VH-VL binders against Stromal cell-derived factor 2-like protein (SDF2). Designs and how they scored, part 26

Target 1, 181 residues: Stromal cell-derived factor 2-like protein (SDF2), of Arabidopsis thaliana (Mouse-ear cress) (q93ze8)
Amino acid sequence: VEITYGSAIKLMHEKTKFRLHSHDVPYGSGSGQQSVTGFPGVVDSNSYWIVKPVPGTTEKQGDAVKSGATIRLQHMKTRKWLHSHLHASPISGNLEVSCFGDDTNSDTGDHWKLIIEGSGKTWKQDQRVRLQHIDTSGYLHSHDKKYQRIAGGQQEVCGIREKKADNIWLAAEGVYLPLNE
Key: E = the ipSAE of ESMFold2; O = the ipSAE of OpenDDE; V2 = 0.75 times the mean of E and O plus 0.25 times the DockQ between their complexes.

## First folded at step 10 (VH-VL; framework fv_mogamulizumab)

Design t2 (from r2 with light chain K55Y; at its last look DockQ between E and O 0.81; V2 from the best seeds 0.45)
Fold by OpenDDE, look of step 10:
Structure t2 (fold): chain C 181 residues (1-181), chain A 119 residues (1-119), chain B 112 residues (1-112)
Amino acid sequence: as target 1 above (181 residues)
Amino acid sequence: EVQLVESGGDLVQPGRSLRLSCAASGFTFSNYWMSWVRQAPGKGLEWVATISDSGSTTYYPDSVKGRFTISRDNAKNSLYLQMNSLRVEDTALYYCARETELDYGMDVWGQGTLVTVSS
Amino acid sequence: DVLMTQSPLSLPVTPGEPASISCRSSQSIVHSEGYTYLEWYLQKPGQSPQLLIYYVSYRFSGVPDRFSGSGSGTDFTLKISRVEAEDVGVYYCMQGTHWPYTFGQGTKVEIK
């Protein structure tokens, strides 16, 4: 199945199988923005992200997402954008990944380069990909370090500039819009 | 504005029961673990109870286990502490506090409600 | 239960001078997965406690950078690089690694 702009997807961390997750809980440090974590459950309404183009580009809903394209991911429930910056992440001290803005408020911190592993030209379900933050050059990253006391075993999600196995994500569950003919 | 407001504190005799309430506003209450922490007059802080976001898990120290019950009503944005078999040493200002989902600690505190147990 | 021992219990300080508070745990408060849930709280006179430091050394939002936390295992320290009048109050360390949560006795910081 092709991942098209406008599709609502869950991104699964390849190594841990946790899904990219966010909801109305701010970080207590760094930017103070809406937190982003890895969630272990498969069924979760707070793990859907809508694939969006960068404003000013020719890409539109229903178009295929090409390798190397700069995209935005909007949290379906809170309508905030997957975001990163130079603030330190709360546990590992890496680059903080958060949710920012809304339907009418976005900036370059919301821009991620899609990198398809292998020879694939367009983004597909269950395909190994990396998301590299444009402003910081950090890859969307997760690891087996978890919040342990009261966060339900959720993983830290952060940005790291080193290309590692822990940077690999797959589009898993989702509602995929048909490809434009 | 994020806010917690405790109520229900009173003067009671030993052996009696009392129920404290904490009203939450300004945030998604159901997303957060909540705690009660008490402070005897002129003394330090003592943890009293913690409850998970859904209410499915609770924690108590031995000093109150079997006597106190923490509960919540997420539909009413309310936290409760049922205190039974009260003792003189339970006299304290009782704070409700929000636990950050990301394990940062207790980042929001109420002003407290005073419980006095005296014969 | 993990006993948290603070020292000193009273700390008079001159404005502009540094301050240091020690917190020692009776056993390791390092979680099995390597995290240390050591927090510092400040209770200003007539106010509710407020979070200063979490995870040993991370400043909570809005906390001035003159505050710093450090330590490992069983020995932890809160430092104020230059004390200000608004820093007066009682400081508490707390471990959240093991149930039950336990606080130190508190350190009362006052201006000389």
Scores: ipSAE 0.057, ipTM 0.681, lowest interface PAE 2.0, mean pLDDT 93
Fold by ESMFold2, look of step 10:
Structure t2 (fold): chain C 181 residues (1-181), chain A 119 residues (1-119), chain B 112 residues (1-112)
Amino acid sequence: as target 1 above (181 residues)
Amino acid sequence: EVQLVESGGDLVQPGRSLRLSCAASGFTFSNYWMSWVRQAPGKGLEWVATISDSGSTTYYPDSVKGRFTISRDNAKNSLYLQMNSLRVEDTALYYCARETELDYGMDVWGQGTLVTVSS
Amino acid sequence: DVLMTQSPLSLPVTPGEPASISCRSSQSIVHSEGYTYLEWYLQKPGQSPQLLIYYVSYRFSGVPDRFSGSGSGTDFTLKISRVEAEDVGVYYCMQGTHWPYTFGQGTKVEIK
């Protein structure tokens, strides 16, 4: 199934099977922006991300997302954009990944390059991809390091500049808008 | 902007009951675990109770277990502590505090409400 | 219960001097998954406590870099490299690894 602009998808970390998650809980370190974590459950309304083009480009809803495209990912419930910067992540001290902005406020810290592994030309469900942050060059990354003090178990999500197995993601569950004819 | 405001502290006799309230504002209350911590006059801090974000799980030290009950109403952004069978040693400022799922600990505290238990 | 023992209990300083506070637990506070939930709180005069340090050594948001934490297992230290006037108050260590949560008895840092 083709990932199109406007689709709402869950992004699953290939190695750990945790889904990219956010909600209204700011970091108490680094930027203070809304936290982004890996969530262990499959049934989670806070794991949906809407695929959006960068403003000022020609892509529209229903268009396929080409390999190498620069995109934004909007958190469905909070309307904030997947974001990164040079602040340290809470557990590992890597690049912090957060949510920032709203429907009318976005900056270049929200821009991610889609890198499709293998020979695919457009983004499809269950395809192995990386998301490289434009401003920091960090790949969206997760690992088996968890927040466990009060029985949470959500996984740290961060940015790492090195290409590693732990920065492979799959578009898993979602509401996929039909491909434009 | 983020605030916790306790109320319900009073001067009471031993054996009586009180209910403390904590009003939360400036954050999504239902996303956070909440705790009560007390401080006897001139003394240090003592943890009293913790409740999960949904209210389904509670924890207490032995000093108050069976006498105190922590509860919450997420629709009203409110935390409560029901204190029964009060003793002189329960005399303290009672703080409510917020805990995060991100392992920071108690990152926001209220100003406290004074409970005095005296005959 | 885990007993948290602080020393010294009183620590007079002049502004610009360093300060060091020890906290010792009666048993290991390393969680079964390897994390140590050792926190430091400051209670300024007439105020409620505020979080300074979590995970033994990580500074909470807005905490100046003159504060640093260290330690492992049962022995922990908070250092202030240069005490400023706004740093006066009572410092508490706290373990969040084992129920019940327990605080140290406090270290009063004051201007001499």
Scores: ipSAE 0.605, ipTM 0.863, lowest interface PAE 1.4, mean pLDDT 93
ESMFold2 (binder alone), look of step 10: mean pLDDT 94; pTM 0.956

Design t3 (from r2 with light chain K55W; at its last look DockQ between E and O 0.86; V2 from the best seeds 0.00; counts 0 for: pae E 10.1 > 2)
Fold by ESMFold2, look of step 10:
Structure t3 (fold): chain C 181 residues (1-181), chain A 119 residues (1-119), chain B 112 residues (1-112)
Amino acid sequence: as target 1 above (181 residues)
Amino acid sequence: EVQLVESGGDLVQPGRSLRLSCAASGFTFSNYWMSWVRQAPGKGLEWVATISDSGSTTYYPDSVKGRFTISRDNAKNSLYLQMNSLRVEDTALYYCARETELDYGMDVWGQGTLVTVSS
Amino acid sequence: DVLMTQSPLSLPVTPGEPASISCRSSQSIVHSEGYTYLEWYLQKPGQSPQLLIYWVSYRFSGVPDRFSGSGSGTDFTLKISRVEAEDVGVYYCMQGTHWPYTFGQGTKVEIK
């Protein structure tokens, strides 16, 4: 199934099978922005992300997402954008990944380059991809480093600049909008 | 504005029961573990109880286990502490505290409600 | 239960000078996954406690950089590099690694 702009998808970390997750709980360190974690369950309403183009491009709802495209990911429930910056992540001290902004407020810290592993031309469900943050060059990353007390069982999500197996994500469950072309 | 407001503190005789309430506002209450912490007059802080975000798991120190029951109503954004068989040693200011989901400790505290158990 | 012992219990300070508070646990509070759930709280006069430091050395959001935490295993320290008048109050360490959660006795910091 083709990933199109406007689709609401879950992003599964290939190695651990945890889904990219957020909710209205700010980090207690770093930026203080809304936290982003990996969630162990498949059934989770806070793991949906809407694929959006960067403002000022010609891409519209239903268009395929090309390899190498710069995109934004909007958290469906909170309407904030997947974001990164130079603040330290809580567990590993890597690049913090957060949610920031709202429906009308977005900046370049919300921009991610889609990198399809292998020869694929457009983004499809279950395809191995990386998301590289434009401003920091960090790859969206997760690992088997869990929050222990209150967020028990959720994994840290962060950015790292080194290309690693733990930067591979798959578009999993979701509502996929029909392809225009 | 994130806020916790305790109520239900009173002057009671030993052996009686009392129920404390904590009203939460300004955040999604059902995402957070909650705790009660008490402070006897002129003394330090003592942890009293913790409840998970769903309410399915509770923890107590031996000093109150079997006498106190922490509970929550996520639909009403409310945390409760049922205190039975009260003793003079339970006299304290009782704080409601929010534990962060991300293991950063207790980041939001109420102003406390005073429980006095007459000697 | 893990006993948390603070030293000193009373700490008169002159503004602008450094301050140091020790906290010792009766057993290791390093969690099996390697994290240490040691926190520092400040209770200013007439106020509720506020979180300063978590995981031994991480400052909570909005806490000034004059506060720093350090230590490992059973020995922990909170330092204030230059005490300000607003820093007066009672400082508590707390361990959250083992049930039950336990606090130190408190260290009262006051202007001399």
Scores: ipSAE 0.005, ipTM 0.612, lowest interface PAE 10.1, mean pLDDT 90
Fold by OpenDDE, look of step 10:
Structure t3 (fold): chain C 181 residues (1-181), chain A 119 residues (1-119), chain B 112 residues (1-112)
Amino acid sequence: as target 1 above (181 residues)
Amino acid sequence: EVQLVESGGDLVQPGRSLRLSCAASGFTFSNYWMSWVRQAPGKGLEWVATISDSGSTTYYPDSVKGRFTISRDNAKNSLYLQMNSLRVEDTALYYCARETELDYGMDVWGQGTLVTVSS
Amino acid sequence: DVLMTQSPLSLPVTPGEPASISCRSSQSIVHSEGYTYLEWYLQKPGQSPQLLIYWVSYRFSGVPDRFSGSGSGTDFTLKISRVEAEDVGVYYCMQGTHWPYTFGQGTKVEIK
């Protein structure tokens, strides 16, 4: 199945099988913005992200997402954008990944380069990809370090500039819009 | 504005029951664990109870276990503390506090509601 | 239960001077996964407690950098590099690693 702009998807961390997750809980340090974590459950309404183009580009809803394209991911429930910056992430001290803005407020910190592993040209479900943050060059990253006090074992999600196995994500569950003819 | 407002504090005799309420506003209540912490007049802080976001898990210290029950109604953005078999030593200002799942502690506190247990 | 012992219990300070508060736990408060859930709270006069430090040394959002936390295992310290009038109040350490949560007795910081 093709992933098109406008599709609502869950991104699954390949190594851990956790889904990229966010909800209305701010970080206690760093940016203080809405937190992003890895969630172990498959069924979760807070793990859907809408694939959006960068404003000013020609891409539109229903278009295929090409390898190398710069995209934005909007959290479906809170309408904030997947974001990163130079603040330190809470557990590992890597690059903080957060949710920022809203339907009318976005900046370059919301821009991610989609990198398809292998020879694929367009993004598809269950395809191995990396998301590289444009401003920081950090890859969307997760690891086995979890919040443990009361968070039910949610993973830290952060950015790291080193290309590693822990940077691989797959579009898993989702509602995929038809490809434009 | 993120806010917690406690209510229900009263003067009661030992052995009686009292129910405290905490009204949450300005944030998604159902995303947070919640706690009660009390402070006897002129004394320090004492943890009283904690409840998970869904309400499925609760924790108590031995000092109140079996007598106090923490509960919540996420639809009403409300936290409760049912206090039974009250004792003089339960006299305190009772705070509700928001406890974040990001492991950094109780980041929002109410102003407290005063419970006085006296013969 | 983990006993948290603070010292001193009363700390008069001159504005602009540094302050240091010790917190000692009766046993290790290192979580099995390696985290240490040691927090510091400040209760200003007539106010509710507020979070200052978590995970031993992390400043909560909005907390001035003159506050710092340190320590490991069973010994922890809160330091104020230069005390200001607004820093007056009672400081509490709390461990959240083991149930039940336990607080120190509190340290009352006052201006001389």
Scores: ipSAE 0.698, ipTM 0.895, lowest interface PAE 1.0, mean pLDDT 95
ESMFold2 (binder alone), look of step 10: mean pLDDT 94; pTM 0.957

Design t4 (from r2 with heavy chain E101H; at its last fold request DockQ between E and O 0.93; V2 from the best seeds 0.00; counts 0 for: pae E 2.5 > 2)
Fold by OpenDDE, fold request of step 13:
Structure t4 (fold): chain C 181 residues (1-181), chain A 119 residues (1-119), chain B 112 residues (1-112)
Amino acid sequence: as target 1 above (181 residues)
Amino acid sequence: EVQLVESGGDLVQPGRSLRLSCAASGFTFSNYWMSWVRQAPGKGLEWVATISDSGSTTYYPDSVKGRFTISRDNAKNSLYLQMNSLRVEDTALYYCARETHLDYGMDVWGQGTLVTVSS
Amino acid sequence: DVLMTQSPLSLPVTPGEPASISCRSSQSIVHSEGYTYLEWYLQKPGQSPQLLIYKVSYRFSGVPDRFSGSGSGTDFTLKISRVEAEDVGVYYCMQGTHWPYTFGQGTKVEIK
């Protein structure tokens, strides 16, 4: 299935199988913005992200997402954008990944370069990809380091500049809009 | 504005029951674990109870276990503490506080409601 | 239960001078996954407690950088580099690693 702009997708971390997740809960340090975590549950409404174009581009709903394209991911439930900056992530001290803004408030910190692993030209479901943050050059990253104090079920999501196996994500569950012909 | 407001504090005799409430506003209540912490007059802080976000898990210290019950109604953004078999040593200002899954502890507290147990 | 012991219990301080509060646990409060959930709370006069430090050394949002936490295992310290009048109150350490949660006795910081 082709991933198109406007599609609502869950991004699954390849190694851990956790889905990219966000709650309306702020980080206690760093940016203080809405937190982003890895969630083990397959069925969860807080793990949907809408693929959006960068303002000023010509891409529209239903268009294919090309490798190398800069995209934004909007959290479906809170309408905030997947975001990163130079603040330290809470567990590993890497680059913080958060959710920022809303439907009318976005900045370059919301920009991610889609990098398809291999020779693929357009983004498809179950395809190995990396998302590299434009401003920080950090790859969307996760690992088996979890928040353990009370819930103990969510893993840290952060940015790291080193390209590693832990940077690989796959579009898994989702509502995929038809490709424009 | 993020806010917790406790209510229900009263003067009661030993052995009686009392139910405290905590009204949450300004945040997604169901995303947070919630706790009760009490403070006897002129004394320090004592943890009383904790409940998970869904309400499926609760924790108590031995000092109140079997007598107190923490519960929540996420639809009403409300936290409760049912206190039975009250003792004089239960006299305290009772705070509700929220906790997150992000490991930073109790970041928001109410102003407290006073429970006085006296003969 | 983990006993948390603070010292001193009373700490008079001159504005502008540093302050240091010790907190010791009766047993290790290191989680099985290696994290230490030691928190510091401040209760200013007539107010509710507020979170200052979590996980030993992480400053909570909005907390001035003159506050710092350190320690490991069973010995922890809260430091105020330059005490201000607004820092007056009772400071509590709390361990959140083991049930039940347990607080220190509190350290009352006052201006001399």
Scores: ipSAE 0.910, ipTM 0.949, lowest interface PAE 0.5, mean pLDDT 96
Fold by ESMFold2, look of step 10:
Structure t4 (fold): chain C 181 residues (1-181), chain A 119 residues (1-119), chain B 112 residues (1-112)
Amino acid sequence: as target 1 above (181 residues)
Amino acid sequence: EVQLVESGGDLVQPGRSLRLSCAASGFTFSNYWMSWVRQAPGKGLEWVATISDSGSTTYYPDSVKGRFTISRDNAKNSLYLQMNSLRVEDTALYYCARETHLDYGMDVWGQGTLVTVSS
Amino acid sequence: DVLMTQSPLSLPVTPGEPASISCRSSQSIVHSEGYTYLEWYLQKPGQSPQLLIYKVSYRFSGVPDRFSGSGSGTDFTLKISRVEAEDVGVYYCMQGTHWPYTFGQGTKVEIK
């Protein structure tokens, strides 16, 4: 199944099976922006991300997402953009990944390059991909490091500049818009 | 705009019951774990109870276990503490506080509501 | 239960001078995953407690950088590099590693 602009998808971390998650809870340090974590459950309304093009491109709803495209990911429930910057992440001290902005407020910190592993030309469900942040060069990353003071254990999500097995993600569940072609 | 407001504190005799409420506003209440912490007059802080964001899990110290029940109504943005079999040593200012699964502890506290238990 | 012992219990300070508060736990408060959930709270006169430091040394958002935390295992310290008048109040350490959560007795910081 093709991932198209406008689709609302869950991004699963390949190694740990946790889904990229956000909700209206700010980080306690660093930027203080809305937190982004890995969530253990498959059923989670806060794990949906809408695939959007960068402003000023010709891509429209229903178009396939090409390998190497620069995209934005909008958190469905809060309307904020997946974002990164030079602040330190809370557990590992890597690049902080947050949500920032709104429907009318987006900047280059919201821009991610889609890198398809293997020979695919367009992004498909369950395909192994990386998301590289344009401004920092950090890959969207997670690992088996959890917030654990209270039970429930969500994983840290951060950016790192090295390619690692832990920066592979899959488009898993979602509401996929039909391909225009 | 982030605010917690306790109510329901009163002067009661030993052995009686009392129900405290905490009204939350300015944030998404259902995303947060909630706690009650008390402070006896002229004394330090004592943790009393914690409830998970869904309400499915609760924790108590031995001093109140079996007598106090923490609960929440996420639709009403409200936290509760049912206090039964009250004792003189339960006399305190009772705070509600929120905490998060992001490991940074209790970041927002209410003003407290005073419970006095005396004969 | 983990007993948290603070010293001193009373700390008169001169504005502009450093201050230091000690907190000792009766057992290790290092969580099985290696993190230490040691927090510091300030209760200013007539106010509710406010979070200053979490996980031993992380400054909570909006807390001035004159506050710092350190320590490991069972011994922890809060330092104020230059005390200001608004820093008066009672400081509590708390461990959140083991149930039940437990606070230290408090350290009253006052100007004189």
Scores: ipSAE 0.590, ipTM 0.862, lowest interface PAE 2.0, mean pLDDT 93
ESMFold2 (binder alone), look of step 10: mean pLDDT 95; pTM 0.963
OpenDDE, look of step 10: ipSAE 0.895; ipTM 0.941
ESMFold2, look of step 11: ipSAE 0.468; ipTM 0.819
ESMFold2 (binder alone), look of step 11: mean pLDDT 95; pTM 0.962
OpenDDE, look of step 11: ipSAE 0.895; ipTM 0.939
ESMFold2, fold request of step 13: ipSAE 0.418, 0.532, 0.473; ipTM 0.817, 0.849, 0.831
ESMFold2 (binder alone), fold request of step 13: mean pLDDT 95, 94, 95; pTM 0.962, 0.962, 0.962
OpenDDE, fold request of step 13: ipSAE 0.907, 0.910; ipTM 0.947, 0.949

Design t5 (from r2 with heavy chain E101M; at its last look DockQ between E and O 0.72; V2 from the best seeds 0.00; counts 0 for: pae E 2.5 > 2)
Fold by ESMFold2, look of step 10:
Structure t5 (fold): chain C 181 residues (1-181), chain A 119 residues (1-119), chain B 112 residues (1-112)
Amino acid sequence: as target 1 above (181 residues)
Amino acid sequence: EVQLVESGGDLVQPGRSLRLSCAASGFTFSNYWMSWVRQAPGKGLEWVATISDSGSTTYYPDSVKGRFTISRDNAKNSLYLQMNSLRVEDTALYYCARETMLDYGMDVWGQGTLVTVSS
Amino acid sequence: DVLMTQSPLSLPVTPGEPASISCRSSQSIVHSEGYTYLEWYLQKPGQSPQLLIYKVSYRFSGVPDRFSGSGSGTDFTLKISRVEAEDVGVYYCMQGTHWPYTFGQGTKVEIK
């Protein structure tokens, strides 16, 4: 099924099956911005991301997302944008990935290039994709490195500039807006 | 305005029960693990209980295990400590503190509520 | 239980001078995944504790650069490069690696 602008989706890390997650808990290091992690469970309201176009483009709700498109991902519950910058990530020291901004405030740190693996021309559910951050060139990445002090089980999410198996994501559960004519 | 406010401290006799409350505001309470830490007069800090964000998991040191129960109500943004079979050695200022799932410890503490246990 | 032992227990200082506080654990506090959950807290007179340092050496947001933490295994140190009047209070180390969490006895830093 087609992923369209306006759809609210979960992004599953292919290798670990953890879903991209955020909530109102800031990083204690780096930027101090809202944290982004991998969540081990399927049922989690903090794992929904709304697919949005960048402002000033012609894409409308219900349009298919083409390979190579620049998009934004808005965290459904907190309304902040998936974001990255040059701060170090908390566990591995890679590029920090955070949530930043709000409904009315977004900048180029929120822009991600959709890269579809293989020959697909538009983004479909369960398709292998990468998300490359425009400003830093880092790929959205996760790995079996977990926060362990009290919670255990949530994974670090970060950006790295090298293409690796651990930067493959799939659109999983979600509420998909119907494809436009 | 992230804030934790404890209440319910009192003067009680040994063997009695007391329930402490901690009201949270300015943050999403259900995203955080919560702890109680106490400080006896003129003494250092002692951890007394921790509860997970959902309330499903709790931890206690042996000094209070079986007598104290930590609980939370996420709909009311409230943390509780039920203290049964109180002893003179439980006399302390009781703090609530929040802990994060991101490994940086107890970043916000309340002002404390005083529990005095005396015969 | 892990015993945390601080020294000195009392540390009179002159403003502008460095200060150093030692914390030793009775056993390794290195977690199975390799991180050490050693924290430093400051309790100023009449106030609640505040977090200064976590994971041995990371300064918590808003903590001044003059505070630094170091150490490994069982031996840890908090340093204040230039003590200010507002740094007076009791400093506690705490280990969060093993249940139960345990604090050191505290080090009272005061102006002499």
Scores: ipSAE 0.481, ipTM 0.823, lowest interface PAE 2.5, mean pLDDT 92
Fold by OpenDDE, look of step 10:
Structure t5 (fold): chain C 181 residues (1-181), chain A 119 residues (1-119), chain B 112 residues (1-112)
Amino acid sequence: as target 1 above (181 residues)
Amino acid sequence: EVQLVESGGDLVQPGRSLRLSCAASGFTFSNYWMSWVRQAPGKGLEWVATISDSGSTTYYPDSVKGRFTISRDNAKNSLYLQMNSLRVEDTALYYCARETMLDYGMDVWGQGTLVTVSS
Amino acid sequence: DVLMTQSPLSLPVTPGEPASISCRSSQSIVHSEGYTYLEWYLQKPGQSPQLLIYKVSYRFSGVPDRFSGSGSGTDFTLKISRVEAEDVGVYYCMQGTHWPYTFGQGTKVEIK
């Protein structure tokens, strides 16, 4: 299945199987923006992200997402954009990943380069990809370090500039818009 | 503005019951674990109870276990503490506090409601 | 239960001078995941407690950089590099690693 602009998807961390997650809980450090975490559950309404083009580009709803394209991911529930900057992440001290803005407020910190592993040209479900933040060059990253005192907590999502196995994500569950003919 | 407001504190005799309420506003209540912490007059802080975001999990210290029940109504943005079999040593200012799921601790506190247990 | 012991219990300080508060746990408060959930709270006179430090050494949003937390295992310290009048109150350490949560006795910081 093709991942098209406008599709609502869950991104699964390949190594841990956690899904990219966000909800209205701000960081108590760093930027103070809406937090982004890895969620262990498969069924979760707060783990859907809408694939959006960068304003001013020619890409539109239903178009395939090409490898190397700069995209934005909008959290379906809160309408904020997946974001990163130079603030330190809470657990590992890496680059903070947050949610920022709304339907009418976005900046270059919301821009991510899609990198498909292998020879694929367009983004597809269950395909290994990396998301590299444009402004910081950090890859969307996660690990087994978790929040909360209770076992089974959500894991940290951050950005690191080093290309590692922990940077690999897959589009898993989702609602995919048809490919434009 | 993020705010917690406790209510229900009263003067009661030992053995009686009392129900405290905490009204939350300014944030998505259902996303947060919540706690009750009490402070006897002129004394330190004591943890009383914690409840998970969904309400499915609760924690108590031995000092109140079996007597106190923490609960929540996410639709009403409300936290509760049902206190039964009250004792003189339960006399305290009772705070509700927001407990983050991001390892920060209790980052928002109410002003407290006073419970006095006296014969 | 984990016993948290603070020292001193009373700390008179001169404005502009440094202050240090110790907090010792009766057992390790290192979580199985490797984190240490040691927090410091300040209760100013007539006010509710407020979070200062979390996970031993991280300042909560809005907390001045004159406050610092350190320690490991069972020994922890809160330091104020230069005490100001607004820093008066009772400071509490709390461990959140093990159930039940437990607080120290509190340290009352006053201006001389």
Scores: ipSAE 0.405, ipTM 0.801, lowest interface PAE 1.4, mean pLDDT 94
ESMFold2 (binder alone), look of step 10: mean pLDDT 93; pTM 0.956

